# Ledger of designs, part 357: VH-VL binders against o27280

Target 1, 266 residues: o27280
Amino acid sequence: MDSMNVPEVLEIKRIVEESESVKTFIFSWDFRREVRPGQFVMVWDFRDEKPMSVSLIDPVRSEIGISIRRVGEFTDRVHGLSEGDLLGIRGPYGRGFELMGRDILLVGGGIGMAPLAALADEATARGMRVDALVAARTADELLFLDRLEAAGVNISTCTDDGSCGFKGFAHERLLTLEENHDMAAVCGPEPMMFQVMRILDERDVPAQLSLERYMKCAVGICGQCCLDDTGFRVCAEGPVFWSQELSRVREFGRYRRDPAGRRVPW
Below, E stands for the ipSAE of ESMFold2; O stands for the ipSAE of OpenDDE; V2 stands for 0.75 times the mean of E and O plus 0.25 times the DockQ between their complexes.

## First folded at step 16 (VH-VL)

Design Ae3 (framework fv_marstacimab; at its last fold request DockQ between E and O 0.95; V2 from the best seeds 0.87)
Fold by ESMFold2, fold request of step 20:
Structure Ae3 (fold): chain C 266 residues (1-266), chain A 118 residues (1-118), chain B 112 residues (1-112)
Amino acid sequence: as target 1 above (266 residues)
Amino acid sequence: EVQLLESGGGLVQPGGSLRLSCAASGFTFRSYSMSWVRQAPGKGLEWVSAISGRGGKTYYADSVKGRFTISRDNSKNTLYLQMNSLRAEDTAVYYCARHDWYGAFDIWGQGTMVTVSS
Amino acid sequence: QSVLTQPPSVSGAPGQRVTISCTGSSSNIGSGWDVHWYQQLPGTAPKLLIYENTNRPSGVPDRFSGSKSGTSASLAITGLQAEDEADYYCQSHDSSLSGSKVFGGGTKLTVL
């Protein structure tokens, strides 16, 4: 079953090089189509179509930003584009993050910081205190640090190799930080999110986690984004789930599925 | 203006009791863990006790455990230390300190003196 | 003996560089806990000087710097000034103590 929507062809207005492997592509956007942090868009390069996170939501300038990591043939082609080139965009889709309380923790790994950067902007605009744990393999892959600092976010970094901040994994760093948060938002590699979720559950911190799955239709019809055991469609009921919803999902943190539907270990 | 102001210090006899207060202003009090830190005359800093921002967790140095009780009233923006069974070695300036996210003490009061002697 | 060990004193002439060590163990600094530094001028409350090993709060001049390696940390003061004469404390967390914050014993800096 095919998508009920067709992509709108948009011009790349600006390109921001976030790291050697990550670029943010900025488009003019008609905010009659409202966008919330945690929602995604399908990006079409006239050959293939892939889900990508919205990282910038700017109604004042009428702009959105889509952050894309170069990881394969599709993203290599998109990274080769220039300002003025065209992409198809359909969406936004999915359930975004909900904000509550006055104190929020963000935990982002790699490109997972993209939707959290958008959420940080919304949270700081509401006057919330925002603490962000930003994780990557190495210092050069830490994303959005200057933007978060300018927004008044308190930042802690961790890197697998120790080149910046805490040497180790995000969940290990989290155990050495203060716990005073009303909620958390988590996005990154699924094994990291699973470990972070367990700590947050023990601390009784309500957590929302953003999942990634293979998608085609993005509106819940084709079944390609379904989770084992529950039938949740990541494109429709997610990609953002509360931790209690994910406690019913056996596959979370354990394995993933390739485009052919085969189980693949993380 | 972010401020912490301790009160309630004084002279007490060994075995006596005293209750310290710390009035907080200029920040969202419930968002921060708080500590008491003391300094005996001519000596270094000693952490005494901590309490989480919402009050659900409390921690005590072994030297005061069972004798001191930390508490907070977030509706009054006030931190407390109830000190019972006081000993001469409890003589110190007592500071109220705010924790940041990293576990540092980023805001300190000016301290209140507690003297335990006959 | 303090859980974190600092030299009792250090001295230097104006304009010189001095360092103050903070030596911990596998139960504190060696377990990945941050080191923070405080300056206490005579007759005053302590003031946060360095947090999260290397970061300076607003208003702390860049001639103060911190580092951490293994189970130890260091505070460096360059361009020493008379006003730097104070006591300096390191602080961390010790996992062998019940959720405990720990201070070093303090270092008296004398400006000659």
Scores: ipSAE 0.747, ipTM 0.887, lowest interface PAE 1.0, mean pLDDT 89
Fold by OpenDDE, fold request of step 20:
Structure Ae3 (fold): chain C 266 residues (1-266), chain A 118 residues (1-118), chain B 112 residues (1-112)
Amino acid sequence: as target 1 above (266 residues)
Amino acid sequence: EVQLLESGGGLVQPGGSLRLSCAASGFTFRSYSMSWVRQAPGKGLEWVSAISGRGGKTYYADSVKGRFTISRDNSKNTLYLQMNSLRAEDTAVYYCARHDWYGAFDIWGQGTMVTVSS
Amino acid sequence: QSVLTQPPSVSGAPGQRVTISCTGSSSNIGSGWDVHWYQQLPGTAPKLLIYENTNRPSGVPDRFSGSKSGTSASLAITGLQAEDEADYYCQSHDSSLSGSKVFGGGTKLTVL
C-alpha cells in the first residue's frame, strides 16, 4: 500500500505522436503491480502532478503507455520531453472497467479514447467483438484508429466539422448504428457521455463511464474530486462508474467543480 | 466459413401459409440482427422484415404487416419467417441476410423461391 | 415506388468510368443514415460492395468507390471490366418507416 503511493522514477522508453496535441509515453512496467484499463496514474514532472489514464497495457513487452493531451503548463512541459528523459509515476489508482458478455461497444471522444484503447486490447484478446465509435472535433484529432483497426475492432468515426466520418456528435451517430451489444464503455467530454448514456439506457445496454474531475491526492483523502450529493470520490469509487451509479449523480453532464471548488458549467 | 442457408420455399395458393427457415453457421448468431429481403421475378430488392440479435425487437415492411412474423431461435442458429394470408404479389425469391454494425447486409443466403398462385 | 431512386440502366466500355446515382430524402439519406451498395450478378444473391457510404469490404477492388452528400449517394466504377456487368442496388434506412431498411430500384450496368 505504501509502495504504491511513492512515485517511481521511470525513463521514457518511447514517445508515440498520436496527433498534434496528443502523445503517448511508453514506460517499462513491473506487472507484479497490476494495472487495469480505466485506472489512472499520477504523473509527476518533479514540479507538478496530474492524473493520467493508462492507454496501453502490454504484459508481453512489460510496458505501459500513458497518453497525454497538451492543454496547459504541466502538459506543455511533458510534451517537451524526449525519449530517455525521466518522469515520476505513482499508482495505479481508481476503479477500472469490467468486461462482460461477448459484444462490447466503445464510445470515445478526444483523449477519452485513451483508456478505451487499452480496454479494446483486453477485449479483443479475450475474443470479444468490439465496435468503437470514435469522436473528435476534426479528423486530425481522431485517436488510435490504426491501432484499433489492427486489433480487429470495427470502427465508426464522427467529427464536428465532418472532416471524417459522420458529421455531428457521437450520440447522434450512435442512433444510426446497429445495437446488439452486451455492454458499453464510454469516455470523453461529459456532455457527450451524458447523451450517450441516455441512449444506451433506452436500449437496455449496461454501460460504464469514466469521469474526469479535478483531482489532488488520488487516494480518496482530500475530497477534491468528490461528486455532489452522493459523496462519490472519482479517484476512489471511480473514475469508472456504472450508468446506474451516475443516474444518482445530479451534477453529471450538467456541471463540475473547479480547483477552487466553484460550480462551473460544462 | 460464414454461411446462411434458406429453406421452406415452394408453391402455395392465395390465402395459404408458408414458413421459411434460415440456418446460420460460422459466426455468433445472437450477435447480429437479421433480415428477410425478397425479390420478385425480374424486379428489384425489397426489404421485408428484421429482428434484433436477441429477438426482442422486430420490424416489418408495410406490405407484410399483420401477415408475416419474423422470429429466431438462437440456440439453433435459425431465423424464421412465418407467412400467412399469402398473396400473388408475395411471389419472390426470399433471402435471409445478416446486419453488420453499420446496418448493411454483409452476408446473404442463396435464397428460396416462394410462388403464390391459384 | 422505391424509396431511393436509381437510374434503371447505365452502360460503359471496358476501361471507362461509370457512375450510378442514388437519390433519397430527408427521412433517410438526409437524416444521417448511411448508404450501402450491393452488386448482384445474374442468377446470384446480392453481394455487399460498399458499406458506410465509402468503405469497401475485403475482396472488393479499389476501382469501386462510394460517396454521399446531402440526400444523395453515388457509386463510381473506374476501369470498367466485363465482369462488372450486373445489377447494382443502393440501400439505406428510413426513420419514417418504423426502422425499415430501404432499397433503390436497382441499376442494370451493361459493359459494351
Scores: ipSAE 0.928, ipTM 0.959, lowest interface PAE 0.5, mean pLDDT 96
ESMFold2, look of step 16: ipSAE 0.745; ipTM 0.884
ESMFold2 (binder alone), look of step 16: mean pLDDT 92; pTM 0.944
OpenDDE, look of step 16: ipSAE 0.904; ipTM 0.945
ESMFold2, look of step 18: ipSAE 0.742; ipTM 0.882
ESMFold2 (binder alone), look of step 18: mean pLDDT 92; pTM 0.939
OpenDDE, look of step 18: ipSAE 0.896; ipTM 0.941
ESMFold2, fold request of step 20: ipSAE 0.735, 0.732; ipTM 0.881, 0.877
ESMFold2 (binder alone), fold request of step 20: mean pLDDT 92, 92, 92; pTM 0.943, 0.943, 0.944
OpenDDE, fold request of step 20: ipSAE 0.926, 0.927; ipTM 0.958, 0.958

Design Ae4 (framework fv_marstacimab; at its last look DockQ between E and O 0.49; V2 from the best seeds 0.65)
Fold by ESMFold2, look of step 16:
Structure Ae4 (fold): chain C 266 residues (1-266), chain A 118 residues (1-118), chain B 112 residues (1-112)
Amino acid sequence: as target 1 above (266 residues)
Amino acid sequence: EVQLLESGGGLVQPGGSLRLSCAASGFTFRSYSMSWVRQAPGKGLEWVSAISGRGGKTYYADSVKGRFTISRDNSKNTLYLQMNSLRAEDTAVYYCARHDWYGSFDYWGQGTMVTVSS
Amino acid sequence: QSVLTQPPSVSGAPGQRVTISCTGSSSNIGSGYDVHWYQQLPGTAPKLLIYENTNRPSGVPDRFSGSKSGTSASLAITGLQAEDEADYYCQSHDSSLSGPKVFGGGTKLTVL
């Protein structure tokens, strides 16, 4: 009954339109169920259930926020909901980010900025200096810029089309920025994360990267979220991994698996 | 309040040596790369040297490479420039400057004058 | 000569618009390195005016704006005021040099 493994039906308290394709759904939350940046929840719309990263963790207001990009049938249905409508939430699950040192770099691509926004709030509350490289295809898809600025985060943007900030990919921009960080946290398209990880490894910056894989149980018993080389279960040992853990994984940055377990390119 | 206070300038003969210091306060010193930037009388700004926040990486303009050594002591919040084999063309006001993440110099000291003359 | 070229001087009347150019190459501005601008009032240390090509630090009036295109950058000053009379420097990173930071030669702005 009080298990993290069964959905709790919660009312959508507020909806924030972050972009044309991304909404943040805010729920009241009892923080006796602790939540850390980088952990995820399973969101149930009474027909299907998908993992979503927590983007807002606010113990003072007793709220969590879950940011969802419209990319398919499930997310289309959820985007059609209104304040007051119901969703099932189970979790949180997984290993979140660990903070170290005083200076952190965040590199987020698209919706991958969601868990990093939550991490930025925690890092700034600890008095850390936070630099965030926020990447998207276009300016209209850059997420959380106002929120990050209000938190005191130093922001650099990059867009594929050059409509805001640096024209190009996150790893290309990173090469032109200063290297004064104790650690990094990276989340976004896996090919981007792979390229960013290579640069951070060359710079000897400890990095944590958040992976997404197909999930069914979310507690590590079904095996659907396993990584090829290590047997790591993204839902149990991750979704946040250190770069050293991922350096041994052949599939990272190269392919993903569909719901049937078939290898498909990114 | 961010403060950068240079000291150690003065008159020195060609071939001589001088050590400049920059005392930093009002910010977490080790989090920022630092530079020395100089300006000869009546001339423009010339970047001289930089050091990473943790001190592991140093950079020098070709005009001073091999003669100047940048260093920092993060326990004392102090940046240094050891200037050896000084030449007349090294005569300048030397500024201590802090880097931001974007590679700009967001805070500057008021400078210390170095004069290399017989 | 600096790898970043600025005109040695520009002038304008109060209320007018002036621009100060900063011309680089593929080894600096053309490689995606940012351009930053500094104002140096007579007898004082330089002060950051524009960073990351277009951004103004707190306290810098919106009369000052920066832009970058190709291998060049520009500082625009509108509504010229007497207190804008100063030296202006661009600064970037150059990958062809051993030391990465480079300043333009400076531009003296005279308000007529």
Scores: ipSAE 0.713, ipTM 0.862, lowest interface PAE 1.0, mean pLDDT 89
Fold by OpenDDE, look of step 16:
Structure Ae4 (fold): chain C 266 residues (1-266), chain A 118 residues (1-118), chain B 112 residues (1-112)
Amino acid sequence: as target 1 above (266 residues)
Amino acid sequence: EVQLLESGGGLVQPGGSLRLSCAASGFTFRSYSMSWVRQAPGKGLEWVSAISGRGGKTYYADSVKGRFTISRDNSKNTLYLQMNSLRAEDTAVYYCARHDWYGSFDYWGQGTMVTVSS
Amino acid sequence: QSVLTQPPSVSGAPGQRVTISCTGSSSNIGSGYDVHWYQQLPGTAPKLLIYENTNRPSGVPDRFSGSKSGTSASLAITGLQAEDEADYYCQSHDSSLSGPKVFGGGTKLTVL
């Protein structure tokens, strides 16, 4: 195993409060170690380890950002940390997003916007036109709006309760929008992604989707993140998949495996 | 800068045919749906036809169904409207227009005049 | 094919507020489809004025505003100026977003 599999203890340089439940932790990063939007890192709080998507890639400042939603014991502990505190980071791992064409559609739900925000930065830096459909349950849960806007991203919002933008789900909003893109990148709740993918396929828009599964090793060995039928390992062959690849994955949008390997419906 | 330039308009007899072209520049043409919108002299705007970015889907107003055919050549960044069995009521300025993300027409050409008269 | 209904003409003096209505039906505006507005100056091609009911493209003054409610939409112009004299069209979708577009009959705005 090379050095990338050993957690590097890094100091939290800055913490950005994105929402009530989401914080972005900024770290100094040596960019001799390449990182791409859509890749993930394993975050170690010296007790437990969890995969997290990279939400900020800043070569100019030599920084990366990891956005973490408060959802359980591990994330509760991490959210309790302050600037100057330490975390272990190993990676990056997985297959990131590929950029094609000049016009890109981003469809994100909740914390799924994290990797998409990083992708948006890269896309805009390349001179691409970026449209982003940002979805959340409520207005307060919409992520990275100011950051995206500052980057020149055209934003459409939707919320379950209609508190901001379109009232409804992302796939419903998408149905009300025109096709104007060479490709799409999607990340969010899997039921959302499933529906969005269906629409994009019908529209013949190439799409990449980032999946979330229970990951343990992050190096394609333990098999905890294997997808049924295909044997795809989310940590190795993913987490970013093309829609054509996911079309072969029976469990996609239907169920996932819990840490015990049991099927859990979405 | 986005530009749309219509051509092919002119005088034609009833029952005749005409092919309009719209040359697009300044954007990724294949990524955008396009429409033809016409305006009879002194009258309002009438949507005529639309085509998806990749050309897989076409739509027509009832008034032109079976007579007009919308198409596009993305390699040439050009939108077309083949008009057959032309009628006097088809006399109008024909605009090509780009669909934006929201379903509005954010860019228009200057139009080309089609006159159907005996 | 369904049409949107606009008053054929409206007028106002400079500085006044004018409103142009656009009435649809349950198959278009009432179905949740957005309404867009266009301004057409004499002898020119239409220009997008309002998109998605209320949004102004870059370069459009804040004197122009749009609203939507039920099966109807409205364009409001405050501080009317001579340069606002033009034809105004509302536009939406009918039955399907991907397919047919529908325009209002247009409203001629005269600045007195």
Scores: ipSAE 0.694, ipTM 0.877, lowest interface PAE 0.7, mean pLDDT 94
ESMFold2 (binder alone), look of step 16: mean pLDDT 93; pTM 0.946

Design Ae5 (framework fv_marstacimab; at its last look DockQ between E and O 0.91; V2 from the best seeds 0.81)
Fold by OpenDDE, look of step 16:
Structure Ae5 (fold): chain C 266 residues (1-266), chain A 118 residues (1-118), chain B 112 residues (1-112)
Amino acid sequence: as target 1 above (266 residues)
Amino acid sequence: EVQLLESGGGLVQPGGSLRLSCAASGFTFRSYSMSWVRQAPGKGLEWVSSISGRGGKTYYADSVKGRFTISRDNSKNTLYLQMNSLRAEDTAVYYCARHDWYGSFDYWGQGTMVTVSS
Amino acid sequence: QSVLTQPPSVSGAPGQRVTISCTGSSSNIGSGYDVHWYQQLPGTAPKLLIYENTNRPSGVPDRFSGSKSGTSASLAITGLQAEDEADYYCQSHDSSLSGSKVFGGGTKLTVL
């Protein structure tokens, strides 16, 4: 194992409050270590370790950002940290998004917008036209709107309660929007991704989707993140998959494995 | 700056044919769906036809279906409307309009007048 | 006759508030499709006024506002000015008409 598998202790340079439940932690980063949108890092708070997507990649400022949603004990502890505090970061790991074409559609739900925000920055920097469908349960849970807008991204919002934008789910909103994209990148709740993928397939739009599974090693050894039938390891072959790959994954959109390996329905 | 310029309008007899063109500039043409919208003198706006950015999908109003054909040449940044079997009721100013992502027409040309009369 | 129904005309005095209704059905506005509004000044091409129900393009004054509820939409103009005299059209999409865009019949706004 090389040095990338050893957590580097980094100081939290800045904290951005994205929403009530989401914070972005900014770190100084040596870009001799390449990082791509869609890749993840293992965040270590010296007690536990969790995979987190990179949401900001800024070579100019030599910074990366990791957006973390407060959902459990680990994230509760992390959310209690302040600027200047330390975290262990190892990685990046996994397969990130690929950009192709001129026009890209981003479809994100909740914290799923984190890797997509990074992708949006890269796409816009390349001169691509970026449309982003941003979904959340409520208006106050919509993420990165100002950042996306500042980057020149066209934004469509949808919320479950209709508090902002389209009232309904992302796949429903997608059906009402124009379809002129060379590729799509999708990240969010798996039921959302499943429905969105179906629509994109029907529209013959190549799509990449970022999956979330329980990860332990992040290096393709432990098998905790293996997908049924295919044997795909989310940490190694993913977390970004093409729709054609996911079409072979029986469990996609249907169930996941918990830390004990039990099937848990979505 | 986004610009749309219609041409090809004129006087034609009933049953005749006419081909309209819309020259687009200031944006990546293939990235946007385009429509033709017409307006009879003193009347309201009527959607006529739409075509997807890549040209793979076309849509027509019932009033023109089977008679009009929408097409585009993305290499020339040009939208077309082939109008056959023209009728008096087809007399109108014909606008080309760009679709935004939301399905609105965010840019319009100045229009070209088509008059069908014996 | 039009898929979307608008009042043929509305009028108001300068400074007043006027509203233009756009009534659709379950196959267009009611099915989740957005409503857009256009302003057409005399002798000119239509101009996008409101997109996606409530949003103003750059250059459109905040006196103009849009709303949508159920199967209907509404355009509101506050602080009516002489320059607002124009025809206004609502537009949406109808799933029952083979993916067709649909316009309202238009409303002529007269500033008294």
Scores: ipSAE 0.882, ipTM 0.931, lowest interface PAE 0.5, mean pLDDT 95
Fold by ESMFold2, look of step 16:
Structure Ae5 (fold): chain C 266 residues (1-266), chain A 118 residues (1-118), chain B 112 residues (1-112)
Amino acid sequence: as target 1 above (266 residues)
Amino acid sequence: EVQLLESGGGLVQPGGSLRLSCAASGFTFRSYSMSWVRQAPGKGLEWVSSISGRGGKTYYADSVKGRFTISRDNSKNTLYLQMNSLRAEDTAVYYCARHDWYGSFDYWGQGTMVTVSS
Amino acid sequence: QSVLTQPPSVSGAPGQRVTISCTGSSSNIGSGYDVHWYQQLPGTAPKLLIYENTNRPSGVPDRFSGSKSGTSASLAITGLQAEDEADYYCQSHDSSLSGSKVFGGGTKLTVL
């Protein structure tokens, strides 16, 4: 079998509590397997396997970090683990973000800030100016604020309930902010990404958006991660897509598919 | 240290022309939108014009539209304001100001005086 | 007349608290645009004092604070000092004047 398709069992080196519901699990990593912000790994807890975004990429310390939100049985089990416990990891997979220009906008909702935090580290290390709009339902769910601030990122927050920053949705806040960016990177709930994409397209800002779909193989052979109308496989041609690629996809922002392939509204 | 230095002010007759310059240093000039803001003697602040960091979008107050042209040369870190068809009511100190992402003017020059009088 | 309305003057004794109001409309502050505040000492250029409604740039003392509610904003100065005597301007953006930055008319603060 291809070495990329077999999980490597790795020891959890360190656990960082990002919020009450989000933890970052840090592993030693051999960077002969290169990792780019926006790529994902399949995390195996010896019962089930789920795609997770890489939130920390540190070739100097030979470490990666994977941020996981507790939302169900799999993630509950993983959140119960301790340093020294084992997880299987295969990957990385997919197309990551591409940096261009000198001025980047990040728009992240909830756990979607995880791959954007990794991108912010790379962008600031390259001397780019980074502006980040960090969105959540409540203040307690805003992620990575201290890390972004320490990296020199200019932060604006918004919360659905107004408990921190702008009261409202990310796209509503975006309309009231300055437009001086060479590109944008967007990750979060798909309805948020759709609305943000429309604004960025109107502003002629090249945007890359990271999608989530149901995955089994992660290497593009099973078809479970395909997008309607295009046949794009999120695990192979994505998960990061340019906004122009997504503008022709009718399901984007409208509905998703469950594991049985049925349309389910957002 | 962020610095903005205006020049090109002076005395001009009504109907005349003048070009203001603002030399920028201490920051990556092309990454920031810039504005001209003016203040008539004894009066408050009035926004005049803005230009995006790449120069592709320009905005003007109604009072100057069609008479003033904002521009920038990012290779020389310089902002310009070409003022044509000057009127007495254009008499003011003209400030160069940098935008931040939130839409504030986070750094200002010391201004250059324009006097329109016969 | 300015798009944003400020009182023309306010005064206070050293150590006291003063508040400067900035009243807008549904086309500016009421549309979710931020309010920023500037201090202009006599004979000098304006200086950013508060941005994004409540944030202080580095070097601005915490006795300066801002707030926004509905279509209005407020600058509060506690522990008033003689050097606070200046003109104060609020600034925002007005969507009815596409691309327009708008200022209040200014408030002269006198320290008694």
Scores: ipSAE 0.674, ipTM 0.839, lowest interface PAE 1.1, mean pLDDT 89
ESMFold2 (binder alone), look of step 16: mean pLDDT 92; pTM 0.943

